# Ledger of designs, part 26: VHH binders against CTO1 family protein C17G9.12c

Target 1, 274 residues: CTO1 family protein C17G9.12c, of Schizosaccharomyces pombe (q9uue0)
Amino acid sequence: MLYIVDFDETITTYDTIHLLAEAVNKPEEWSVISDKYWQEYLAWREALPHSTTLTSYLPLLGGSRYLEEASIKRIEKSQYFSGLSEGALDNIVQLITLRAGFVEFINALVPDLRVSKTIFHVLSVNWSARVIEQTLLHHTDLTADLLCVHANDFDFDTSTNTTNGRILARNASSLLMNSTDKVREFRRIVQTDAVSSPLNVVYIGDSPTDFGCLQISPISILMRSNQKYYDILSRFEDVQLVDISEFPVQKAVPGKKIIYTCSDWCAIQKAFLA
Short names: E, the ipSAE of ESMFold2; O, the ipSAE of OpenDDE; V2, 0.75 times the mean of E and O plus 0.25 times the DockQ between their complexes.

## First folded at step 16 (VHH; framework vhh_7mjh_2)

Design q3 (from p3 with T100I; at its last look DockQ between E and O 0.81; V2 from the best seeds 0.74)
Fold by ESMFold2, look of step 17:
Order: C-alpha cells, then sequence, then structure tokens
Structure q3 (fold): chain B 274 residues (1-274), chain A 118 residues (1-118)
C-alpha cells in the first residue's frame, strides 16, 4: 500500500503552522502579516461562486494561488523567520501532539515499510519539513529511510547555521500552497514509486487543501478534524461519504467518488491492518 | 462540534453603544485567532479586528477608536464593544475562528444584526 498523508490535523491533533510563527516571538510583526492574509482571504471568499460538485469546486480552490503567493512573499520580505536555529525548530516538536491511534498505526506498519511492502509519504503545505520529520522520528518507530516528507521548509544560512528567512520546496517541484499543488505532487509520488494497482494508493487528509487528492486517489480517507469539511463534501453531488468501517464498499453509487471517513487512526488500522 | 453564536444585536440610536457577544463551543477561544467581521447591507465583508491566542488585539484602522475586542476564557466567549455608533455601522456582525493559513479552514457564526437609526 502506498500511503500519502497530510500532516496538520490529520496526523496531528491541531494545526501546527501557528507554532512556527509563535516560536519567533515577534507578535507585532506577525499580526501585520497574518491580518493582511486574513483581509485578502475575506476578499477572495466574497468572490467565490457557489458550487454543487467537487469537480467544479476544485478549480475555485486553485484560484487562491495569488493570495497564498502574496502571503509567502510578505513573510520572506519581512524576513520574519530569519535567525531560527535547528534547535529552536526541534523545540517546537515538543509542543505537537499526535491524533489518537497514529503512533500505533505507524509502528504496526514499520515491518512492512522495512521490506518495501508498503510505502509512507507525508504531503503537506506546512512551512517546515524539518519539524514534520522530527515529530515523526521522535514519536514513532520510523527511521529517516522509511519516511519521505514533501512540504515547504526553511532555508538555512550556512555561515550562521540559522534560517535565512526564505521558504523553499522540499522533495517537491515547487512550493506547496494549495490543493492544486498537492495534486501535482501526489501524481509525482505515485509515478516515482511505480504503483501497479489503483487500490494500492491511499490518500488521507482532513481539509480543503486535500480535496483534490481525495478526488483522484484510488482510496481516499477524510479525517474528520472539523464537521465543516465533512458537511462541505457531503453536499457535493459527485461525492459519496462512507464510514471507514464499511471499507471496502461493495456497491458504489454511479458517478460519485467514494471518500471514506473516520475520526482517528484506530479506525484506519482496523480497516487496513486487521 | 464547533459552534459560534453571536448575540446582543438590535436597534440602537446614533451615538449609542452596544456590546456583542460570541459564545463558542467545541474549541477554546484562547487557543485560536478570533475575529469580528461585519457586512453592511449591499456591501462586502469588512474586517473589524482580531484577538490572538495570547490576547494581543489588532483592529481595522478605520474602526480602532470605536471598537474594543475582549474575551472571557472562563465563559469561552468573545465580546465586541462598540461606541459612538453611526448609521454606517448598521450591519450584520459575525464572529469567526480565523486561525487559518490556507483556504477553507475558517468557521463563522450566523451573525447578529445591528441597526443604527433614529
Amino acid sequence: as target 1 above (274 residues)
Amino acid sequence: EVQLVESGGGLVQPGGSLRLSCAASGFTVDSNYMSWVRQAPGKGLEWIGRIYTKGRTSYNPSLQSLVTISRDNSKNTLYLQMNSLRAEDTATYYCARSQIWYTGKDYWGQGTTVTVSS
């Protein structure tokens, strides 16, 4: 099985990007950056057409690129993240809690990972691939050779051994900022790992940045981090939401994409690793 | 389940004051960035202000002298105090959980209507 998994609120209990920002401890500068994004988001939200299908909704989500790019540019121009040591980033790991059942699921998977019967990737719009990697290595039996993280990351100044304020792509062709970017990298991961069966690929995510991957993955799982996202998907005419306990569905509704749902990793383990 | 319920709206005379409340459930207000936003009839959304996890507030500069955002963590409730109200402050006022970095992760209440008229 090829697992491609979102990080924030899928593996973790809470979104972790704010922890990165708060670790810098420049709250006045951060509020200027964050408030500007919120204002631009409000304007984008006002212009968003109504959509009754996931297929028509996804291009609208992709239309957010300009405001996501503007946000990254403001962060880089202000050099907000300049000067963080590797140790400062690693300290953030201590603040991150994982969703119930994830550690057990991954540790049960490790024997198959070692012999390449299964493959595990993280695919995230997060800004620190390092924090993602260190979180997983710290809390699980994973070793670095069993894990690949596709996300953004902070660039380092080698002369000071601290971050230089830029955000770069890691294990990705370009920055990961929206659902369209995640689909691009999902397809690259699938191509690279030479998957031979559609039922051999699973995407697991929780929120709108995952919706593109949830549509195209052979097996798609929505982690129910927020009832709003379940409700959004449930209203789409081309989506069928099914509790993971019913995996695999014997009778699909024609014309609808099946997306399985669950609230924790224990349910996934029961369905896949029984 | 996440819920935000605004209250305290109604009819107010010009020059008057109102305090709006936003009762939150399913999460804690001091662990999230919380915003007040309004929409006047026939107009777009206008950000009023925000309160951050550690209590720092930020405001739309055009409204800063008229409004104050506060919260009571023991009641899991946000407040918007508005003073010296004018006819142009007539709007539906929304409370939002606005700790977002990418599209679609915000959550909003149903809003409460404030009408400023003599």
Scores: ipSAE 0.726, ipTM 0.907, lowest interface PAE 1.2, mean pLDDT 90
Fold by OpenDDE, look of step 16:
Structure q3 (fold): chain B 274 residues (1-274), chain A 118 residues (1-118)
Amino acid sequence: as target 1 above (274 residues)
Amino acid sequence: EVQLVESGGGLVQPGGSLRLSCAASGFTVDSNYMSWVRQAPGKGLEWIGRIYTKGRTSYNPSLQSLVTISRDNSKNTLYLQMNSLRAEDTATYYCARSQIWYTGKDYWGQGTTVTVSS
C-alpha cells in the first residue's frame, strides 16, 4: 500500500509555519507580511461562492493560488528569511508535536516498507521540507531511504549553511502552494510508485488543501483536526463521509466519493495494519 | 474538537465601551494567530486586528485607536476591547483562529452582534 500524507495537523497537532517565522525572530517585519496575506485572504474568502459538491468547490478553492504566490513573493522580496541558518531551522524540530498514534503507526509500517521497497510520502504546502524530514526521522523508525518529502524549502548555500531567503520546490515539479498543486504532485507520485497497484493508494489529509487529493485517491482519509473542514465536506452531495472504523465500506452510494474520517492514527493502524 | 464562541455583544450607546470575549476549545489561543473580524449589515468583512503567538498585536489602522486585543491563556479566551463606539461600529463580530499560511486553514466562531444606537 502506498501512503501519501499531509504534514501539518495531519501528522502534527498544529501548524508549524509560525515556528519558521519565529526562527528568524523579526516579529515586526513578519507581522507586516502575515497581516497583508490575511487581509487579502479575507477579501478572497468573502467573494468565494458556495458550492454544493466537492467537484464544483475545488476549482473555486484553486482560485486562491494567486494569494499564495503573492505571499511567497513578498517573503522573498523582503528577504525575511535571508541569513537563516540550517541549524536554526533544525531547532524547530524539537518544537513539533506529533499526533497520537502516528509514531506507532509508522514504526509498525516500516518493516513492510522495507520488504516491499515502498516509500512513505509526505506531501505538504509548507516551505520547510527539511523540517518535515528531520521531524519524521527523529521521532520514528523511518530512514531516509524510506521517506520522501514533497514540499517547499529554502534555498541554502552549502558553503555558509544559510539561506538567501528564496523558496524552492523540493521533490516536486514546482512550488506547492495549494490544493491544485498537491493534486499535481499526487498524480506524479502515483504514476511513479503505484503503477502496478493503482488501487492501493491512501491519501491522508486534514484541510481544504487536501480536498483535491481526497477526491481522486482510491482510499481517502480525513484527519479530523478541525470540525469546520468536516462540515464543509459533509455538505457536499458527491461526498460520503464514513468513520474509518467501518473500513472498508461494502455498499458505496453511487455518485459519491467515500472519504473515511478519523481522529487519530491508532484508528488508521487498526484499519490497515491490524 | 475546535470551537470558538463569541460573547459580549449587545446594544450600546454612542460613545460607550464594550468588551467582547471569544472562548476557545480544542486548541490553545497562545499557540495560534487569533484575529477579530467584523461584518456590518450589507457590508464586507473588515479586519480589526490580530494577536500573535508571542503576544504581539497588530491592528487595522482605521481602528487602532479604538480597539485593543488581548488574551487570557489561563481561560483560553480572546478579548476585544472597544472604546468610543460609533453607529458605524454596528456589526457582527467574529473571532477567528487563523494560520499565516494557505487558504482555508482558519476557523471562525458564530459571531456576536454589536448594535450602537441612541
Scores: ipSAE 0.812, ipTM 0.922, lowest interface PAE 0.7, mean pLDDT 94
ESMFold2, look of step 16: ipSAE 0.692; ipTM 0.898
ESMFold2 (binder alone), look of step 16: mean pLDDT 80; pTM 0.815
ESMFold2 (binder alone), look of step 17: mean pLDDT 81; pTM 0.817
OpenDDE, look of step 17: ipSAE 0.712; ipTM 0.895

Design q4 (from p3 with D30S; at its last look DockQ between E and O 0.80; V2 from the best seeds 0.77)
Fold by ESMFold2, look of step 16:
Structure q4 (fold): chain B 274 residues (1-274), chain A 118 residues (1-118)
Amino acid sequence: as target 1 above (274 residues)
Amino acid sequence: EVQLVESGGGLVQPGGSLRLSCAASGFTVSSNYMSWVRQAPGKGLEWIGRIYTKGRTSYNPSLQSLVTISRDNSKNTLYLQMNSLRAEDTATYYCARSQTWYTGKDYWGQGTTVTVSS
C-alpha cells in the first residue's frame, strides 16, 4: 500500500501553522500579515461562484494562487520568520497533539515499511517540513529512513545557523500552496513509487487542499476534521461519501467518485490492517 | 460538533450601544483566531476585527474607534461591543473561526441581525 497523507488535522488534532508564527513571538507584526491575508481571503470567498460538482470546484480552488503567493511574498519581505534556531522549531513539537489511533496505526505499519512492502509519505502545505519530521519521529516508532515528507520548509542562513526568512519547497518541485500543487506532487510520488513496485495508492486528507488528490487517488479517505468539508463534498453530484467501515464498496455508483470517511485512525487500521 | 451561535442582535436607536455574543462549542475559542465580520443588506462582507490566541485584538481601521472585541474563556464565548451606532451599522453580524491560512479552513456562525433605526 502506498500511503500519501496530509499532516494538519489529518495526522494532528489541530492545524499547526499558527504555532510556527507564534514561536517567532512578534505578535504586532504577525497581526498585520495575518489580517491582510484574511481580508484578501474574504474577497476571494465572496467572489467564488457556486459549484455542483467536485470536477468544477477544483479549478476554482486553484484560482486562489494569487492570494497565497501574495501572502508568502509578504511574509518573506517582512523577514518575519528570520532568526529561528533549530531548537526553537523543535520546541513546537511539544505543542502538537496527534489524532486518535495514528500512533498505533503507524507503529503497526513499521515492519512493512522496513521491507518496502508498504510506503508512507506526508504531503502538506505546512511551512515546516522539519516540524512535521520531528513530530513523527518523536511520537512514533518511525525512523528517519522511513520518513518521506513533501512540504514547504524554512531556509537557513549558513553563517548564523538560523532561519533566513525564506520559505522554500522540500521534496517538491515548487511551493505547495493549494489543491493544484498537491495534485502535482501526488502524481510525482505515484510515478516514482507505484511504477517501481505494485502497490495500491491511498490518499488521506481532511480539507479543500486535499480535494484534488481525493478525486484522483484510487482509494480516497476524508478524515472528518470539520463537518463543513464533509457537507461541501456531500452536495457534489459526482461524489459518493461512504463510511470506511464499508470498505471496499462492491458496487460503485456510475459517474461518482467514492471517497471514504472516518473520524480517526482506528477505523483506518480496522479496514486495512485487520 | 463545531458550532458558533451569534446572539444579541435586534432593533436599537441611533447613538445606542449593543453587545453581541458568539457562543462556541466543539472547540476552544481561546485556542483559535476569532473574527467578527458584517454584511449590510445588498452589500459585501466587511471585516470588523479579530482576537488572537493570546488576547491581542486587531481592527478594521474604519471601525476601530466604535468597536471592541473580547472573550470570556470560562463561557467559551466571543463578544463584540459596538458604540455610537448609526443607520449604516445595520447589518447581519457573523463570528468566524478565522484561523485559516490556505483557502477553505474558516468556519462561520449563522449570524445575528442588528437594525439601527428610530
Scores: ipSAE 0.693, ipTM 0.892, lowest interface PAE 1.4, mean pLDDT 90
Fold by OpenDDE, look of step 16:
Structure q4 (fold): chain B 274 residues (1-274), chain A 118 residues (1-118)
Amino acid sequence: as target 1 above (274 residues)
Amino acid sequence: EVQLVESGGGLVQPGGSLRLSCAASGFTVSSNYMSWVRQAPGKGLEWIGRIYTKGRTSYNPSLQSLVTISRDNSKNTLYLQMNSLRAEDTATYYCARSQTWYTGKDYWGQGTTVTVSS
């Protein structure tokens, strides 16, 4: 089984992105950047047409990419993260909490990964692949050879161990900013790692950035971190939401994509590793 | 399960004051970016202001002198104090959780309606 998993609110109990901003500790400058994005997002959100299917919804989600790009460009242009040290970044790890059952799940999975020489993949639009990697290596039995984090990160100077404030793609073909980008990288990962077993791919996510991957993955799991996102999916005519405890569904509804739902990783472990 | 419930809306006279509440459950208000947003009848969404995890607040410049955002951590509740209300402040008011500067993650309450009329 090949696992491709989102990070924030899928593996973690809360969004951790604000911890990056706080590591710089320039709250006034940050508020200018963050508020600008939020206001632009509100305008986009309001203008977003309603969809009755996931298929029609995904292109609309992709239309927000210009907002994401603009935000990243603002951050880079302002040099907000310029001068941030790797040490300061690493200190964020201790502030991150993982969802119940995740550590147990991973630790139970690691022996199988070693035997099969399969990589556990994290796919995230977060721009600190390092923080994600360090978090998982710190809390689980995963080792670097079994983990690949596909995300953004800061451009660090190895001589100074500080960043120039630029954001780069790490283990990805280009910047990961939205659902379309995740789909791109999801397909790339599957092409590389699932050639022999294309049906044994599991994607786990929690938010609209994951919806594209949930649609195309053979096995899809929605982590129920936010009822809003569950409700959105539940209204789509081409989606069938099923509790993970019923895995695998014997009879799918024709024309609908099955997306399993769960609230913790214990349920996932029971479904796949029991 | 994450929930936001706004309250405190109602009818108020011009020049009056009103405090709206947003009770959160399923997450900690002080650990998230929280915003107030309103929508007047037939109009678009308007950002009112935001409170950050460390307590810093930001406001729409057009409303800054008229509103104050605060929170009570013990009650896990967000507040919007509005003063010197005008007819143009008539709207449905929403509280929203938004933790990121990208990706569009957010969660909204059902809203509470404020009507300013003599």
Scores: ipSAE 0.831, ipTM 0.928, lowest interface PAE 0.7, mean pLDDT 94
ESMFold2 (binder alone), look of step 16: mean pLDDT 82; pTM 0.823

Design q5 (from p3 with Y33W; at its last look DockQ between E and O 0.72; V2 from the best seeds 0.00; counts 0 for: pae E 2.2 > 2)
Fold by OpenDDE, look of step 16:
Structure q5 (fold): chain B 274 residues (1-274), chain A 118 residues (1-118)
Amino acid sequence: as target 1 above (274 residues)
Amino acid sequence: EVQLVESGGGLVQPGGSLRLSCAASGFTVDSNWMSWVRQAPGKGLEWIGRIYTKGRTSYNPSLQSLVTISRDNSKNTLYLQMNSLRAEDTATYYCARSQTWYTGKDYWGQGTTVTVSS
């Protein structure tokens, strides 16, 4: 199977993006950036129409891209991350905690990956592919040849080991900023790895940024990090939520996308590696 | 699983004070950025303020003199102290676990309603 997996609150126990800001440790400057984004986000969120289907919801969700782009531009223009060292970035790894069962799952999977020469993919809108990569390499039996992290990252100068504060795409065709971008990269990954069987691709995510991928992936799993996101999906007429313990569903409802739900990676391991 | 439950709302007279609570579960409040947001009837969402992991706070400039955000780590609870309440402070108040400066990812409680009226 080909695994494409979100990072924050899918693999991790909490959203780790704030650790990047804290690594710079300029709280006053960061407040200007984060508060501006938050205000704009709230305005957008409020104006978001209600949808009765995932299909109709996704385009609306994609409309937030201008907010994300504006935020990135603010960050770059402010030079907030300018001067941040790779060492400081690497220190973030020790602050990240992984969800229960993930390490066991990965370690159980690694032998199969080696035999099949299949890559484990992480797809994230977070701004440090390096942190994600280092985190997984540190905690699991994954090696660099078995892992590909598709995310944003900082532009680092190799001579100084510091960043100029710019944000670039890493292992992606362009910046990953929202659900639409993830769908783009999801399709690219599937195409690149020549996965033709609909039963061979698994996407695992936890938030609205993952909803697009959950819709199109042959096998979709929602990590239940937040009941709100579960509730959103549960209201959609074209979605069938099923506990992962019921995998594979024998009686699918016509016209509905099956999305399996789980709370930890032990359940995923039981479903796919038992 | 992440959960937030607001409480403490109710009817209060103008000039009065009120403290709202937000009980968190599934995570620790001191390990996350926490925010208060409100929505007045027929109006949009308004950001009130935020408390960062290290305890620093930021506030909406229009509300800064009237509100204080704090937390009790032992209770895993976030607080919003409001003073000198006015009629325009009538709203549903939400606590949110929000570390957003990019993805828009946020967790909200169900809200607690505050009505300021004589």
Scores: ipSAE 0.305, ipTM 0.687, lowest interface PAE 1.8, mean pLDDT 92
Fold by ESMFold2, look of step 16:
Structure q5 (fold): chain B 274 residues (1-274), chain A 118 residues (1-118)
Amino acid sequence: as target 1 above (274 residues)
Amino acid sequence: EVQLVESGGGLVQPGGSLRLSCAASGFTVDSNWMSWVRQAPGKGLEWIGRIYTKGRTSYNPSLQSLVTISRDNSKNTLYLQMNSLRAEDTATYYCARSQTWYTGKDYWGQGTTVTVSS
């Protein structure tokens, strides 16, 4: 089984982006950056046309690239994330809580991970692959050789051993900013690790950045972090939402993509590892 | 399950004041960036302001003299105080958990309607 899994609000209880920003502790500078992004996001969001299919919705989500790129440029130009030590980033790990059942699920997988019967990847638009990695290594039995994180990361100035304010792609061909970018990297992971059996690929995510991967993965699971996302998907004519307790469905509705749903990792463990 | 429930709307006379409430459940308001946004009939969304985790607030410059955002962490509730209301303040008012950058991670309540008229 090849697991490709979102981080924020899929593995974690809450989104972690504010923890990264608050670790810098320059609140006046941050509010200028963040409020500008929020206003641009509101305008973009309000202008989205309604869609009746996931297939037609995905290109609209891809249209967010310009505002996401503008935000990254604004952050880099301000040098907001310059000067963070590895210790400062590691301290953020102490503030992150994991969703119920995740630690138990992943620890149950470790023996199979060691013999390559199962493979586990994280795929995220987050800005710190280091924080993702350290969170998983700190809270689970995973070791670095059993895990690959595909995300953005802070670049380091080797002369000061602190971040230099740039955000780079890590284990990815370019920055990960939206659903289209996640699909690009999902396909690269699958081409590398699942050549022999595409049916053994599972994507797990919670939000619109995951919708492209949810559409194309052989097994797709929506972690129900927000009723809004369930409601959006449930209205699409080309999607069938099915509780994970019914896995595997043998009779699909013609013309619809099955996306399984659950609220915690215990349900996934029962469905897959029982 | 994350929920946001706005209340306190209604009919108010011009020049009046009103305090809106947003009760949150499934998360804590002091661990998230929280916003107020409004939409007048037939118009687009207008950002009102935001409160950050440590209590700093920021406002739309066009509204900052008229509104105050606060919260009560013990009640897990966000507030919007509005003063000197005019007809153009007639709108549906939403609170939102707004700390995500990327496509669609924001969560909104259903809103509460404020009507300013005689």
Scores: ipSAE 0.515, ipTM 0.823, lowest interface PAE 2.2, mean pLDDT 89
ESMFold2 (binder alone), look of step 16: mean pLDDT 82; pTM 0.824

Design q6 (from p2 with S100L; at its last look DockQ between E and O 0.61; V2 from the best seeds 0.65)
Fold by OpenDDE, look of step 16:
Formats: C-alpha cells, sequence, structure tokens
Structure q6 (fold): chain B 274 residues (1-274), chain A 118 residues (1-118)
C-alpha cells in the first residue's frame, strides 16, 4: 500500500503555518501581508460559483492559484523571512501536536515499509517541508529513508544556515500552492512509486486543497477535521461518502467516487493494518 | 471537528451598541487567526477585522473606530464589540477561522443577523 498524506489538520491537530510567521517575530509586518491575502481571498470567495459535482468544483477551486502566487510574491518581495535560521525553524517542531492514533499507525506501518521498501509520502502546500520532516522523524519510528515530504520550503544558505527569504519547492516539480498543484504531484508520485500496484494507493486529506487528490486516488480518505468540508463533499452528486469502518464498500453507487471518512488514525489503522 | 457558532445579533436602534459572540469548538481560538466578516443584504462580503494568535488585532480602516475584536481563551470565544451603530451596519455577521496564504482551509460560522433600525 502506498500512502500519500496531507499534513495540517490531517496529521496535525491544527494549522501550524502561523508558527512560521511567529518564528520571524515581526507581527506588524506580517499582519500587513496576511491581511492583504485575506481580503483578496474574501473577494475571490464571494465570486466563486456554486457547484453540484466535485468534478465541476475542482476547476473553480483551482482558479484561486493567483491568490497564493501573489501572496508568496509579497512575502518574498518583503523579505519577511530573510535571515530566519534553520534553528528557529526546527524549534517549531516542539509546538506541533499530532492527531490521535497517528504515531501508533505509523509505528505499526514502519516494519511493512522496510520490508517492501515503500516510502511514506507527505504532500502539503505548507512552506515548511523541513518542519514536516523533522516532526515526523521526531515523533514516530520513521527514518529518513522511509519518508518523503513534498512541500515548499525556504532557500537556506548552507554556510550561514539562514534563509534569504525565498520560497522553493522541495521534492516537487514546482511550488505547491493549491489543490491543482497537489494533483500534479500526486500523479507524479504514483507514476514513480505505484507502477506495479496502481490500485493500492491511499490518499488521506482533510480540506478542499485535498479534494483533487481524493477524486483521483484509488482509495480516498477524508479526515473529518472540519464539518464544512464534509458538508461540501456531501452535496456533490458524484461523491459517495462512507465511514472508514465500512471499508471496503460492497455497494458502490455507479458514477460516484467513494470517499471514506474518519475522525482519527485509529480507524485507519483498523481498516488497513489490522 | 471544527465548529463556530455566532450569537448576539438582533434589533438595535441607531447609535446603539452590540456585542457579538463566536463560540469555537474543535480548536482553540488563540491558536488560529480569527476574523469577523459581514454581509449586508444584496451586498458583498466586507472584512471587519482580525485577531492574531498572539493577540494583535487588525481592522478595516472604515470601521476601526467603531469596532473592537477580543477573545476569551478560557471560554474559547471570540467577540465583536460594535458601537455607534448605523442603518448601514445592518448585516449578517460571521466569524471565521482563517489561514495565512492559501484557500480552502477557512471555516465560517452560520452567522448572526444584526438589524439597525429606529
Amino acid sequence: as target 1 above (274 residues)
Amino acid sequence: EVQLVESGGGLVQPGGSLRLSCAASGFTVDSNYMSWVRQAPGKGLEWIGRIYTKGRTSYNPSLQSLVTISRDNSKNTLYLQMNSLRAEDTATYYCARSQLWYTGRDYWGQGTTVTVSS
């Protein structure tokens, strides 16, 4: 089984991105950048058409990419993260909390990964591939050879161990900023790692940024971090939501994509590792 | 699961004051960026203000003198204090959990309606 998993509120209990901003500790400058994004987002949200299918919703969701691009450009142009040290970034790890059952799931999975020489993949639009990697290596039995984090990160100078404030893609073909980018990288990962077993791919996510991957993955799991996201999916005519305890579904509805739902990683462990 | 429930809306006279509440569950308000947004009938969304994880606040310049955002961490509740209310302040008011730089991770309450009328 090949696992490709989102990070924030899928593996973690909350969004951890604000911890990056806080590491720089320039709250006034950050508020200017963050508020501008939020205002632009509100304008986009207001203009977003309603969809009755996941298929029609995804292109609309992808249309927000220009907002993320603009935000990243502002951050880079402002040099907000310039001078941030790797040490400061690493200190974020201790502030991150993981969802119930995740550590147990991973630790139970690690022996199988070693035998099969399969990599556990994390796919995230966060700008902290290093933080994600360090978090998983710190809390679980995963080792670097069994983990690949596909996310953005800062451009660090190896001599100074500080960043010039630029944001780069890590283990990805280009910057990961939204659902469309995740789909791109999901396909790339599957093409590389699941060629011999294309049906044994599991994607786990929690938010609309994951909806594209949930649609195309052979096995899809929605972590129920937010009722809003569940409600969105539940309204789509081409989606069948099923509790993970019913895995695998015996009565699939024709024309609908099955997306399993769960509240914690214990349920996932029971479904796949019991 | 994440939930937000606004309350405190109602009918108020011009010049009056009102405090709205937003009760959060499934996450802590001081660990997230929280915003107030409103929508008047037939109008678009209007940003009111935001409170950051460390307690800093930002406001729409047009409303800054009339509103105050605060929170009670012990109650996991966000507040919007509004003073000197006008007819144009009539709207549905929403609290929202927001993210830093990408879409699809915000969460909104169901809203609470405020009507300013004599």
Scores: ipSAE 0.702, ipTM 0.873, lowest interface PAE 0.9, mean pLDDT 94
Fold by ESMFold2, look of step 16:
Structure q6 (fold): chain B 274 residues (1-274), chain A 118 residues (1-118)
Amino acid sequence: as target 1 above (274 residues)
Amino acid sequence: EVQLVESGGGLVQPGGSLRLSCAASGFTVDSNYMSWVRQAPGKGLEWIGRIYTKGRTSYNPSLQSLVTISRDNSKNTLYLQMNSLRAEDTATYYCARSQLWYTGRDYWGQGTTVTVSS
């Protein structure tokens, strides 16, 4: 089984990217950056046409690239994230809570990971692959050789051993900012780890940045972090939402993508590792 | 269930003041970035301001002398105080729970309508 899994609010209980900003402790500078993003988001949101299918919605989500890129450029130009030590980033790990059942699920998976019967990847738009890696290593039986994280990361100045203010792609061809970027890297992961059975690849995510991967993965799971996202998907004429307890569904509606839903990792473990 | 309910709108004369409320349930206002946004009839969305988790506020520069955002964490309620109202302040006023990044992660109330007319 090839698992490709989002991090924030899929593995974690809460979104964690704000913890990165708080570690810098420059709230006035942060509000300038964050408010500009919000204003650009409002303009983009106002211009969105109505969509009745996931297929038509995904290109609209991809249209957000310019505002996501502009925000990263503002962050880099301001040098907001310059000067963080590895220790400061590792302290963030102590503040992160994992979603119910994840630790049990992943620890049950470790024996198969060690012999390469199963493969586990994280695919995230988060800004610190290091924080993702350290969170998983700290809270689970995973070791670095069993885990592959595809995300953005802070670049380090080796002379000071602190971050230099740049955000770079880690284990990805370019920055991961939206649903289109995640689909690009999802396909790269699948190609390199070559699985042919539809039941061999599982994508698990919670939010609109995951919707592209949820559409194309052979097995797709929506972690119900927010009822809004469930409601968005439920309105689409080309989507069929099914509780994970019914996995595997044998009778799909023609023209609809099955996306399984669950609220925690205990349900996934019961469905896949029973 | 997450809910945002705006109230306090209505008809007000030019020069008057008004305080809008946004009652939240299903989450706490001090654990999220909370925003006020307005939409005048036939116009686009206009950001008013935001309050951050630790209570810091920020405002649209064109409005910052006219408005004040506050909250009461014990009542889980966000407020917008507006002063010296003019006809151009006629709009539907929304509160929103906003996220840091990742388009589509915002949550909005139904809005409350303010009409400034004599």
Scores: ipSAE 0.622, ipTM 0.873, lowest interface PAE 1.7, mean pLDDT 89
ESMFold2 (binder alone), look of step 16: mean pLDDT 81; pTM 0.816

